# VHH binders against Uncharacterized protein AF_0307, part 27

Target 1, 238 residues: Uncharacterized protein AF_0307, of Archaeoglobus fulgidus (o29937)
Amino acid sequence: GSAVDYILEKNFGDRFVKKEFKLWPYYENIKEVIKWIENESDAVAFSSHTARLFDSTLLERRGIKIIPIIFVRHPIIRIHSAYHYERKQVDIFRPGPVIARNTDFKGYVEIRLAIPRQEFNVSNFHVFRLADMLHGEKNMKPLEKALIALKRLPFIGLVEEFEKSMTKLEETVREYFPEFKASVIRTNVQFSPDMPLEERLKIIKNEVGKDFYKKLMEINEEDMVLWEKVVDMYKEGF
Below, E stands for the ipSAE of ESMFold2; O stands for the ipSAE of OpenDDE; V2 stands for 0.75 times the mean of E and O plus 0.25 times the DockQ between their complexes.

## First folded at step 18 (VHH; framework vhh_enristomig)

Design g23 (from a25 with S99A; at its last read DockQ between E and O 0.90; V2 from the best seeds 0.82)
Fold by OpenDDE, fold request of step 20:
Structure g23 (fold): chain B 238 residues (1-238), chain A 120 residues (1-120)
Amino acid sequence: as target 1 above (238 residues)
Amino acid sequence: EVQLLESGGGEVQPGGSLRLSCAASGFTFSDYAISWYRQAPGKQREWVSVISSGGSTYYAESVKGRFTISRDNAKNTLYLQMSSLRAEDTAVYYCAKLAYTRGKTWYDYWGQGTLVTVKP
């Protein structure tokens, strides 16, 4: 998130903006995002925590090309990072930051699961996010939607393969912005940048205990499928 | 068999206090987060509060500062201390055990509920 924002800011300067939208309901979010994009004349890139992924055809019909920049990572690492990020958000009184500041990681997961509409942040978040692209398909399972979305996206980043992701990002964006450069700046506030994934997971497992870790994996089973698919894509030279 | 049994409900005047209990059995109580829910007549069930397995708490905005959730693991009992009660707090109160599998909700067991009526 922050690394990508930095890259966008570096490349586009004032033409990069941060924009947030009302998250719910889905249809309102999409309408607002599309409307904003259509009327935005200065910005060429934007970052958002609340903008939902949608079918790019909606904009293409209007003569607008959009390149979504989405990264996936191991779901346990994602949740753990989110927890620590939200803990550092002071003076923010949304449920996430408030919960994170007042409990440990295990408690954070439990409490978020317990509160209506907060569970998606700690359970199959990536699948849910990608599935938004096919929101109109009411009889399709979220994982199926996510996998289709994955195939339709011009770019998908993998945090565990950050350098390769940056290369792919450059290739994708340079088609429209030839001077685009993705500098590899990786900073991890929780772990050493060079720490293997397995070691990070082990640390987290020790933090929450074996039993809870197992539960955490189970509630993120679909994200694991998605993540493994992306990992395979990169192994195959995506 | 998992069982949750609420008690402590009754009639109270506005501004009054009431303490609810939820007796749990059939599972390792200390390993699970547990929530209070309530359902007012003609309204949907709403989340009230949760206490994590580690004892961390969170509250709905409507009850924040007035309600206190707590647990006694030795007694396998969940509590809800209610103060400054209002008419809008009138509802059947339920305790619910958190599950780590997704069904209709993230809860797998519910109590039968206890009625709280706040009226002059």
Scores: ipSAE 0.854, ipTM 0.963, lowest interface PAE 0.4, mean pLDDT 92
Fold by ESMFold2, look of step 18:
Structure g23 (fold): chain B 238 residues (1-238), chain A 120 residues (1-120)
Amino acid sequence: as target 1 above (238 residues)
Amino acid sequence: EVQLLESGGGEVQPGGSLRLSCAASGFTFSDYAISWYRQAPGKQREWVSVISSGGSTYYAESVKGRFTISRDNAKNTLYLQMSSLRAEDTAVYYCAKLAYTRGKTWYDYWGQGTLVTVKP
């Protein structure tokens, strides 16, 4: 249900499909994702929160071109938004919503960090997701993998520059879908910018206290490096 | 020098109850989430439960409804109340302090453990 899902639905209708997968183990995840893409013979757009990134040559050998649509956002904002989204999911019994409904934001971070295979939700989420492109490189650090993946991706979006990101997406897919338009988002979703990033971060810092905020930044240090690189790319007009 | 000392282990009959304690020192106990882990013979260490600095809790599916984690910040002590014990609960139980720097795990200090044996 993201803004990107809305755009894909409007452009592709019944040729847009969604599915979720078990995240572990990695190789079983991508096996099921590849099977899904191959079996949905009429579909051209695929959305999943749980499909993991893989080397695109796995599908290119089978004659299928993949254009991943991946966004990054400020890591503290992402975690805070996820917490508030999940706490609203009543009658949902997956770990995220259950935890979110039963603690404040600080506790949500603490509990998810403490549970095996849950920590990526609150620590270096984007690095974790991008590093999957080079999953087999066990001697390489996650940030290194993510930065290489960033260079190889045909598209990377920045939530803080959503309109510019949509322009880049149109350019990226125009070769294959010349009638694709992200402008449907502007006609259906009203622009609502009501708080600068730094002001929003100050509110979060006040909410959890300065000492915990510092720890929160520390456990997301690699995501900060990644995010800053994407911010710089969008400032320079890549 | 951080120290975690588990106690309260022993032998119990199936269906019995036991309370484990973890005495903490060398850090501000109330500022940290603390977990219980366990390790059965021949098995990998398994996460059991966590309690946040604010007292919120979460449990592994295998122990939900049978185990209760709690903390007493005035005594710097973590507890695990175990009930309806089963043979598969036989393990060495460890408490572990959550860290904000990833080493081998997200826990920087571990206790020596206390053995719980559920008799056949």
Scores: ipSAE 0.773, ipTM 0.924, lowest interface PAE 0.7, mean pLDDT 88
ESMFold2 (binder alone), look of step 18: mean pLDDT 84; pTM 0.839
OpenDDE, look of step 18: ipSAE 0.797; ipTM 0.931
ESMFold2, look of step 19: ipSAE 0.746; ipTM 0.915
ESMFold2 (binder alone), look of step 19: mean pLDDT 84; pTM 0.838
OpenDDE, look of step 19: ipSAE 0.783; ipTM 0.927
ESMFold2, fold request of step 20: ipSAE 0.748, 0.741, 0.740; ipTM 0.915, 0.912, 0.912
ESMFold2 (binder alone), fold request of step 20: mean pLDDT 84, 84, 84; pTM 0.842, 0.840, 0.843
OpenDDE, fold request of step 20: ipSAE 0.847, 0.846; ipTM 0.957, 0.958
ESMFold2, last read: ipSAE 0.720, 0.734, 0.728; ipTM 0.908, 0.913, 0.909
ESMFold2 (binder alone), last read: mean pLDDT 84, 85, 85; pTM 0.841, 0.843, 0.844
OpenDDE, last read: ipSAE 0.843, 0.831, 0.844; ipTM 0.953, 0.949, 0.957

## First folded at step 19 (VHH; framework vhh_enristomig)

Design h21 (from e1 with S99A; at its last look DockQ between E and O 0.63; V2 from the best seeds 0.70)
Fold by ESMFold2, look of step 19:
Structure h21 (fold): chain B 238 residues (1-238), chain A 121 residues (1-121)
Amino acid sequence: as target 1 above (238 residues)
Amino acid sequence: EVQLLESGGGEVQPGGSLRLSCAASGFTFSDYAISWYRQAPGKQREWVSVISSGGSTYYAESVKGRFTISRDNAKNTLYLQMSSLRAEDTAVYYCAKLAYTRGSKTWYDYWGQGTLVTVKP
C-alpha cells in the first residue's frame, strides 16, 4: 500500500526500492523477484504490488532474511475501493482501469469474473495472494494454504485496525532495525479515515442490490474466513 | 431450466462477415453478464468477449476491432457480429452465462452446444 511505501521511504531512503512484475506464470514471477532482491544489494526495503509471495527458505538458504509486510482488509471494502481507485486512473495497459472507467461497480465485478486470470481481483484476493507461499502444495485447498501462510508470517496488518497494525509493524521491524518508526504516517497526515465498516457495507449493498451483494459475499467466502481470523488475532493481542 | 442456443455459424471466405446469435431462456437474461467463447480443433476454449448486465463490453485482443458483442434484452438474445474473418477464427463458438460459484475452475454455470464457424483457407 501507499502508506507502507511512505513509511519505508522515510525510514530507509535510497535503500528503499520499488519494482513491478508480470504476475503469470508463478515461477517466472518469483524468479524475477528473487533476482531483483539479489541485484539490489544496497537495498533493505522492497515494495511491489505484483511480486508474489514465496517460501522464505528460498532466500534464507542464500543468507537473506525476508520479512513480508502484508495487509488484509474486509474483502467487499477492498474490491469497492479498488474499483473507485481504478476509475481515476488513465492506465491503458491493464484491464482493471479500462473496465472501471467504462462500467458501474456491479459491471466491474461481472466483467472481471468473466475474463480468465482476472477473477482473483474480485474473488478471494487475499487468499489467492497468501496461498502463493505454499504454491507447490497441489493437494491443499487455497484457503488452507492461506491460513498456514498466515501463521508463518512474522507480520500481518489489518487495515481496519491501522494504528494497532503500525504498532505491531514497529515491534516486528525493530528486531532488525531498532530505529524504525512507523509513526511517520501520523506526522504526514495523508490518510483520511473511512466511515464505520458496517455503514460502508450497507452503502455498497444498496448500490448493487441485495441479490448481487449476496453473490459478491459468496464469491469472497474464503477471504471472509481469512479476514475474520485476522480480526480475531487483533482482538486477542497477538 | 436454463438454455442457451447458438446459431448463425457457417462457412465464409477470408475477410467475410457472419453474425452469431444466442437465444437464452430459463433465467432473467437482463440480470446477467454473458460471454462468447470459442474452441478451435486441438486448442483450449478461449474467451472472446463479454457484455455486462448493464451493457458494457470487453474484448479479447485477438478480436478487438473486428467483433462486436451486443444484446437485445427484449428478445433474450446475445449477438456476436464478426467481420474481417481470418483462418484463425475457425472454431466452435459458445455463449456462456456468468455465474457466482465458489471454488469453480470456471465462473460460468451454463454453456450452449455451440455453433461452428469455418473460415475457408
Scores: ipSAE 0.683, ipTM 0.889, lowest interface PAE 1.1, mean pLDDT 87
Fold by OpenDDE, look of step 19:
Structure h21 (fold): chain B 238 residues (1-238), chain A 121 residues (1-121)
Amino acid sequence: as target 1 above (238 residues)
Amino acid sequence: EVQLLESGGGEVQPGGSLRLSCAASGFTFSDYAISWYRQAPGKQREWVSVISSGGSTYYAESVKGRFTISRDNAKNTLYLQMSSLRAEDTAVYYCAKLAYTRGSKTWYDYWGQGTLVTVKP
């Protein structure tokens, strides 16, 4: 997230903005996001933690092309990173940062699960976020929606293949912005950039214990499926 | 079988205090976060507080500073100390354990029967 924001800011300057929206209800979020996009005259890029994915064809019909920039990562790493990120946030009005500052990683996950869930931050988060694109499909399972969304997205980044992802991002964005350049900026927030994924996972497993780790994997099984799919895409030369 | 049994409810005057208990069985109590919920007459059930397995706590804004959640793992018991009670705190209070069904990929809660708290002059 931060690396991508930096890239966007570097490329677009004042035409890059950070914008947040009300998360609920879903339809209101989408309406607000669309309305904002339609009325935004200067910004060409924006970053948001709260904007939900939607069917971009809705805007395309109105002459607006949208390029969603989404990255996936191993769900355990995702959750762990989220915890550390939120723990450093000063915003005390949001539950996430408050919880993160008040507990360890295991406790963070437990508490986030126990409170009424709205963001699915600790369980199949990527699947649910991608599934938003097909929110109108009421009889389709979230994973199925996410996989369809994956196929429809012009770009999908893989954090574990960040460099390749940046190359792909450049290719995708340059179609509309020829001068766009994605520099590889790895911020070492938690682990050495060179640390293998398996070693990172081992550290986390040791931190939370084998039983809790197993639970984390279980509640993120769909995200694992999605992640593996994206991994395979990159292996195949996506 | 997971069982939760709430107790300690009763009638109390505004500004008063009450301590609720939840006796748990059928699972390793110390390994799980446990929550309190409440349901007022004619209203939807609302989340009140949670305590993690490690003892970290979090509260709804409506009860923050007035309620204290705690646990005794040796007794498999969850507590809710309520102070500065208000009329709007009147509700049936439930303790809950969250569970995940791997097969259906759905979340659900185990609930007790609840204990009634009535705050009235």
Scores: ipSAE 0.755, ipTM 0.920, lowest interface PAE 0.5, mean pLDDT 91
ESMFold2 (binder alone), look of step 19: mean pLDDT 85; pTM 0.844

Design h22 (from f22 with T103E; at its last look DockQ between E and O 0.08; V2 from the best seeds 0.00; counts 0 for: pae E 8.2 > 2, placed apart)
Fold by ESMFold2, look of step 19:
Structure h22 (fold): chain B 238 residues (1-238), chain A 121 residues (1-121)
Amino acid sequence: as target 1 above (238 residues)
Amino acid sequence: EVQLLESGGGEVQPGGSLRLSCAASGFTFSDYAISWYRQAPGKQREWVSVISSGGSTYYAESVKGRFTISRDNAKNTLYLQMSSLRAEDTAVYYCAKLAYTPEGKTWYDYWGQGTLVTVKP
């Protein structure tokens, strides 16, 4: 996210770069991502919303160590936050911001689900993105791939445990950049930072109604499994 | 290959009614949300309404209560029933199909040619 981009910019300055890519097909995406990383010889930090995850050995064989920085968040909270973020955008041409400004949350989700290959934005987003690490495993289910990727990643953050995540991020990155600091301006939150997760979810459930909330949970069932695994990791001290 | 053809525009007196159609071909119409937009001379294109694949409807504040969007998936056709028309509703009306963008965000990848609605005194 935006907090991570801020941290990277503060630590690396003009050696921090951003780029976006076409999401499909997968192998063209990672080809362009790898090309970007290799061609930006002065850069040490890379941020993209559309770079797909791949097995880091593809670059390690070329002498490049990669530390993916990935956060997970409760899937319903993530979608609701994305809706409110898009409502604030002034873009008048892209349908996401326009629809978000002119619908309620339920309508936003319904529209997103109606676009083939766009449902991942509101359905099992984290599983979709993590499963890419094992994209070549055609007989393996997406959740299974994501759980293996979770185990292999050098770092995984949990938005609900942000301070612990920052401590872990510093420990991971300082092996390679000893002066790295994860100091962060506190981000604005749609709900109060002190509001318990369950109360935030009740507010959303009341907003969309019981039947639609059940549908949201059903289409995010795999993300719930993944999220609960990360929650357990952070409860046990990693 | 993908085609959207708007029709039903014309001239109408203030307070009058019109029904716009958008005939779709070249894609599985029932899978997609489809929007109406409009553009008055010299102004930016403005979102009017959208209907989801499941039939839920949403409207810009300027048209709520006066316009009704609907779809007939068997005929691959989107409709906009307009009533209580005002001078400010004068515009070219377009239908648009939502699509996937290179950045993984939603976008309108196909637009119709438009149909002109003119509200006269």
Scores: ipSAE 0.012, ipTM 0.427, lowest interface PAE 8.2, mean pLDDT 82
Fold by OpenDDE, look of step 19:
Structure h22 (fold): chain B 238 residues (1-238), chain A 121 residues (1-121)
Amino acid sequence: as target 1 above (238 residues)
Amino acid sequence: EVQLLESGGGEVQPGGSLRLSCAASGFTFSDYAISWYRQAPGKQREWVSVISSGGSTYYAESVKGRFTISRDNAKNTLYLQMSSLRAEDTAVYYCAKLAYTPEGKTWYDYWGQGTLVTVKP
């Protein structure tokens, strides 16, 4: 998100870059990402919407250590935020922003589901993104992969526990960058930063209606499992 | 039982127009997005257009500006108005009801039998 990008930019300046890759096919994405990382001599941090997770040991074998920074959030809030974000994007060449600008939230979700998609942004998105780390495991279910990936990641952020996440992020990154500081800057464009999650969800439920909300939850059940796991991790003080 | 029945297919000359219909029954039509697909001989099925339950529309680039998807909820009917038809538009056209499932794919739980559109001189 924008907050994390800001933190990275603040800490690394011109050594932080935004980089996008061709999303498909998967193996090509990974090859391109790895190649870029290997050839990038100046940047120490990068943000990407399209870079897929992969087994970091691949780079470690080549002497490169990677620290993925991933945040999870309640899937309904995630989707809702994505919709509003895409509505503000000027890029008319991407289906997401085009759809978002031309429909309400419910319509956005419906259309995104209906179009042959290469992304899972409205259904179990976090699970699928984390599952990429174990892409080679062809007989394993996505949720299972995601949970294993979760255990292997050096860091996982929880948006609903942003402050704690920043503390954890500092601890993780300072191992390699001792002066790294994550300032708590939360920009919530949709809701008050102090609004409880339950209240946010209620607003969204009222917006889309009870029946559609139920459907939306159903198509994000695996993300809920993952989210709850991360919530528990933070409660336990991982 | 959910049923989708396409109609309106036929032969038309290049540059011509044709209107397809999809009659739906067995479910609350107004609550679901519905798509048009097409399959040309020897090719894979291709997504053409979708209309949301609220009436928002989106089109494949190949048909954008030429095709118009619409719906009449009172009649439980989906439409596809095709104009400026081309030879490459020749295909069997299908309507598909959107499903809300957690699978990591595009989800449709019901399809029609299709209607053939042939564009030739």
Scores: ipSAE 0.792, ipTM 0.931, lowest interface PAE 0.5, mean pLDDT 91
ESMFold2 (binder alone), look of step 19: mean pLDDT 83; pTM 0.823

Design h23 (from f22 with A99V; at its last look DockQ between E and O 0.66; V2 from the best seeds 0.00; counts 0 for: pae E 5.4 > 2)
Fold by OpenDDE, look of step 19:
Structure h23 (fold): chain B 238 residues (1-238), chain A 121 residues (1-121)
Amino acid sequence: as target 1 above (238 residues)
Amino acid sequence: EVQLLESGGGEVQPGGSLRLSCAASGFTFSDYAISWYRQAPGKQREWVSVISSGGSTYYAESVKGRFTISRDNAKNTLYLQMSSLRAEDTAVYYCAKLVYTPTGKTWYDYWGQGTLVTVKP
């Protein structure tokens, strides 16, 4: 998100870049990402919406250490935030922003589901993104892959525990960058920073209606499992 | 049982117009987004357009500006107004209802039998 980008920019300045890649096909995305990383001599941090996760050992074998910075959040909040974010995007060439600007939240979800897509932004998005790390495991379920990926990641952030996440991020990154500092800057675009999660969800539920909300939860059940796992990790003080 | 029945297909000359209909039953029509698909001979089925429950529309680039999707909730009917038809628009056209699956891993659509549209001189 924007907060993490800000932190990276603040710490690394011109050595932080935003980079996007062709999302499909998967193997091409990974090849491009790896190639870019290998050839990038100046940047030490980059942010991307399209770079897929991959087995970092591939780069480690080549002497490159990668620290993925990934945040998870409640899937309903994630989708709702994505909708509002895309509504503000000027890029008219992408379906997401176009759809978001021309419909309400419910319509956005409906249309995104109806269109054949190469990404899972409104259904179990976090699970599928994490599962990319184990893309080679063809017989494993996405949730299983995601959970394994979760265990292998050096860092996982929880948006609902942002402060704790920043502390963990500092600890993780300082191993390689001792002066790294993650300031707690929340850009609250949709809700008051102090608003409880349950209240936010209630607002969204009222916005889309009970029946649609139920459907939305159902198509994000695996993300809920993943989210709950991360919540538990933070409760336990990982 | 969900039922979708397409109609309105036929033969038309290039540049011509045609209006397709899809009659829906077996579910609360007004609560669902409905799509049009088409399948040309020897090709894979492709998405054409969708209209949300709230009436928002979106189109494939190949038909944008030429096709108009609409719905009449009182009649449980979906429409596709096609204009400036081209030879490449020749296909069997299907209406489809999205099915929400609990797993969220995959979803599928209910499909009708389709209606054939042939664009030829």
Scores: ipSAE 0.772, ipTM 0.920, lowest interface PAE 0.5, mean pLDDT 90
Fold by ESMFold2, look of step 19:
Structure h23 (fold): chain B 238 residues (1-238), chain A 121 residues (1-121)
Amino acid sequence: as target 1 above (238 residues)
Amino acid sequence: EVQLLESGGGEVQPGGSLRLSCAASGFTFSDYAISWYRQAPGKQREWVSVISSGGSTYYAESVKGRFTISRDNAKNTLYLQMSSLRAEDTAVYYCAKLVYTPTGKTWYDYWGQGTLVTVKP
């Protein structure tokens, strides 16, 4: 379960819809996502794990205002959580669950890195996803695109500051939904909700060993830059 | 210092079998995932298979069920057992060590020389 999906369902009921899409190629994904949003004329909230980010002005010119709800999380914690979530799935069609069920965590990362179109699940995931907003900018580096996208987004959440993120989400949508209420829901967590981030990272470091942990940090260097910037935003009270 | 040496290529009839080897040196072989890639004339390199440091295997859809990747950590050697070979399997086959780098180099900066597999029409 997704805590955001639960919140959206509670606030919008049957005006909240969910759908999944083929991730590749980018432009076919976006075409189907835009079609979905336009065809669901009674809906006001949309959730998808596979809808890719695009410049919301594409729909605003058509009279549809989009407020993307995007969260970032410490990259190592995200990958580890994704592994454990996926290995419990019975899915035989998506690569993630199949890989996770057939590997330990180190193997999951290694195989994802080695398979075309799978590396972004374990290397700079958030940078990859945010950079989609500027997909057409061929001469711009991914981190640069992601930082520009971060600046343009009306909302960015931080999983490590979930309650503050929900407060900011309420403020962001208040113009359109003054009765919108968010609540803190914690489900499907591998670690205790009270465990500090550094302790969770220590557990992962011990699991994979010092050398592999160093490699994990190296292949997520850009995500660390992005994550630290969002952390700083939340420390400053924005 | 790092060296990967492919061997075992050659000509084979359709439906035939070949076993490719990749001898590795200059790094701790057992610590790394190692992949097979191939490149047909005039085409981009295509991923074929990977084996993790822990021995787990995964395959491209086009070769699943026909190719088997394995490793012998005592001999620092990677293998690709190829069966039911088809004309479209004709390519130079490379083994590649996964390289974890933030510098913008590819994840597979260390490639062997390649070994040619030709499936006769």
Scores: ipSAE 0.190, ipTM 0.614, lowest interface PAE 5.4, mean pLDDT 84
ESMFold2 (binder alone), look of step 19: mean pLDDT 80; pTM 0.797

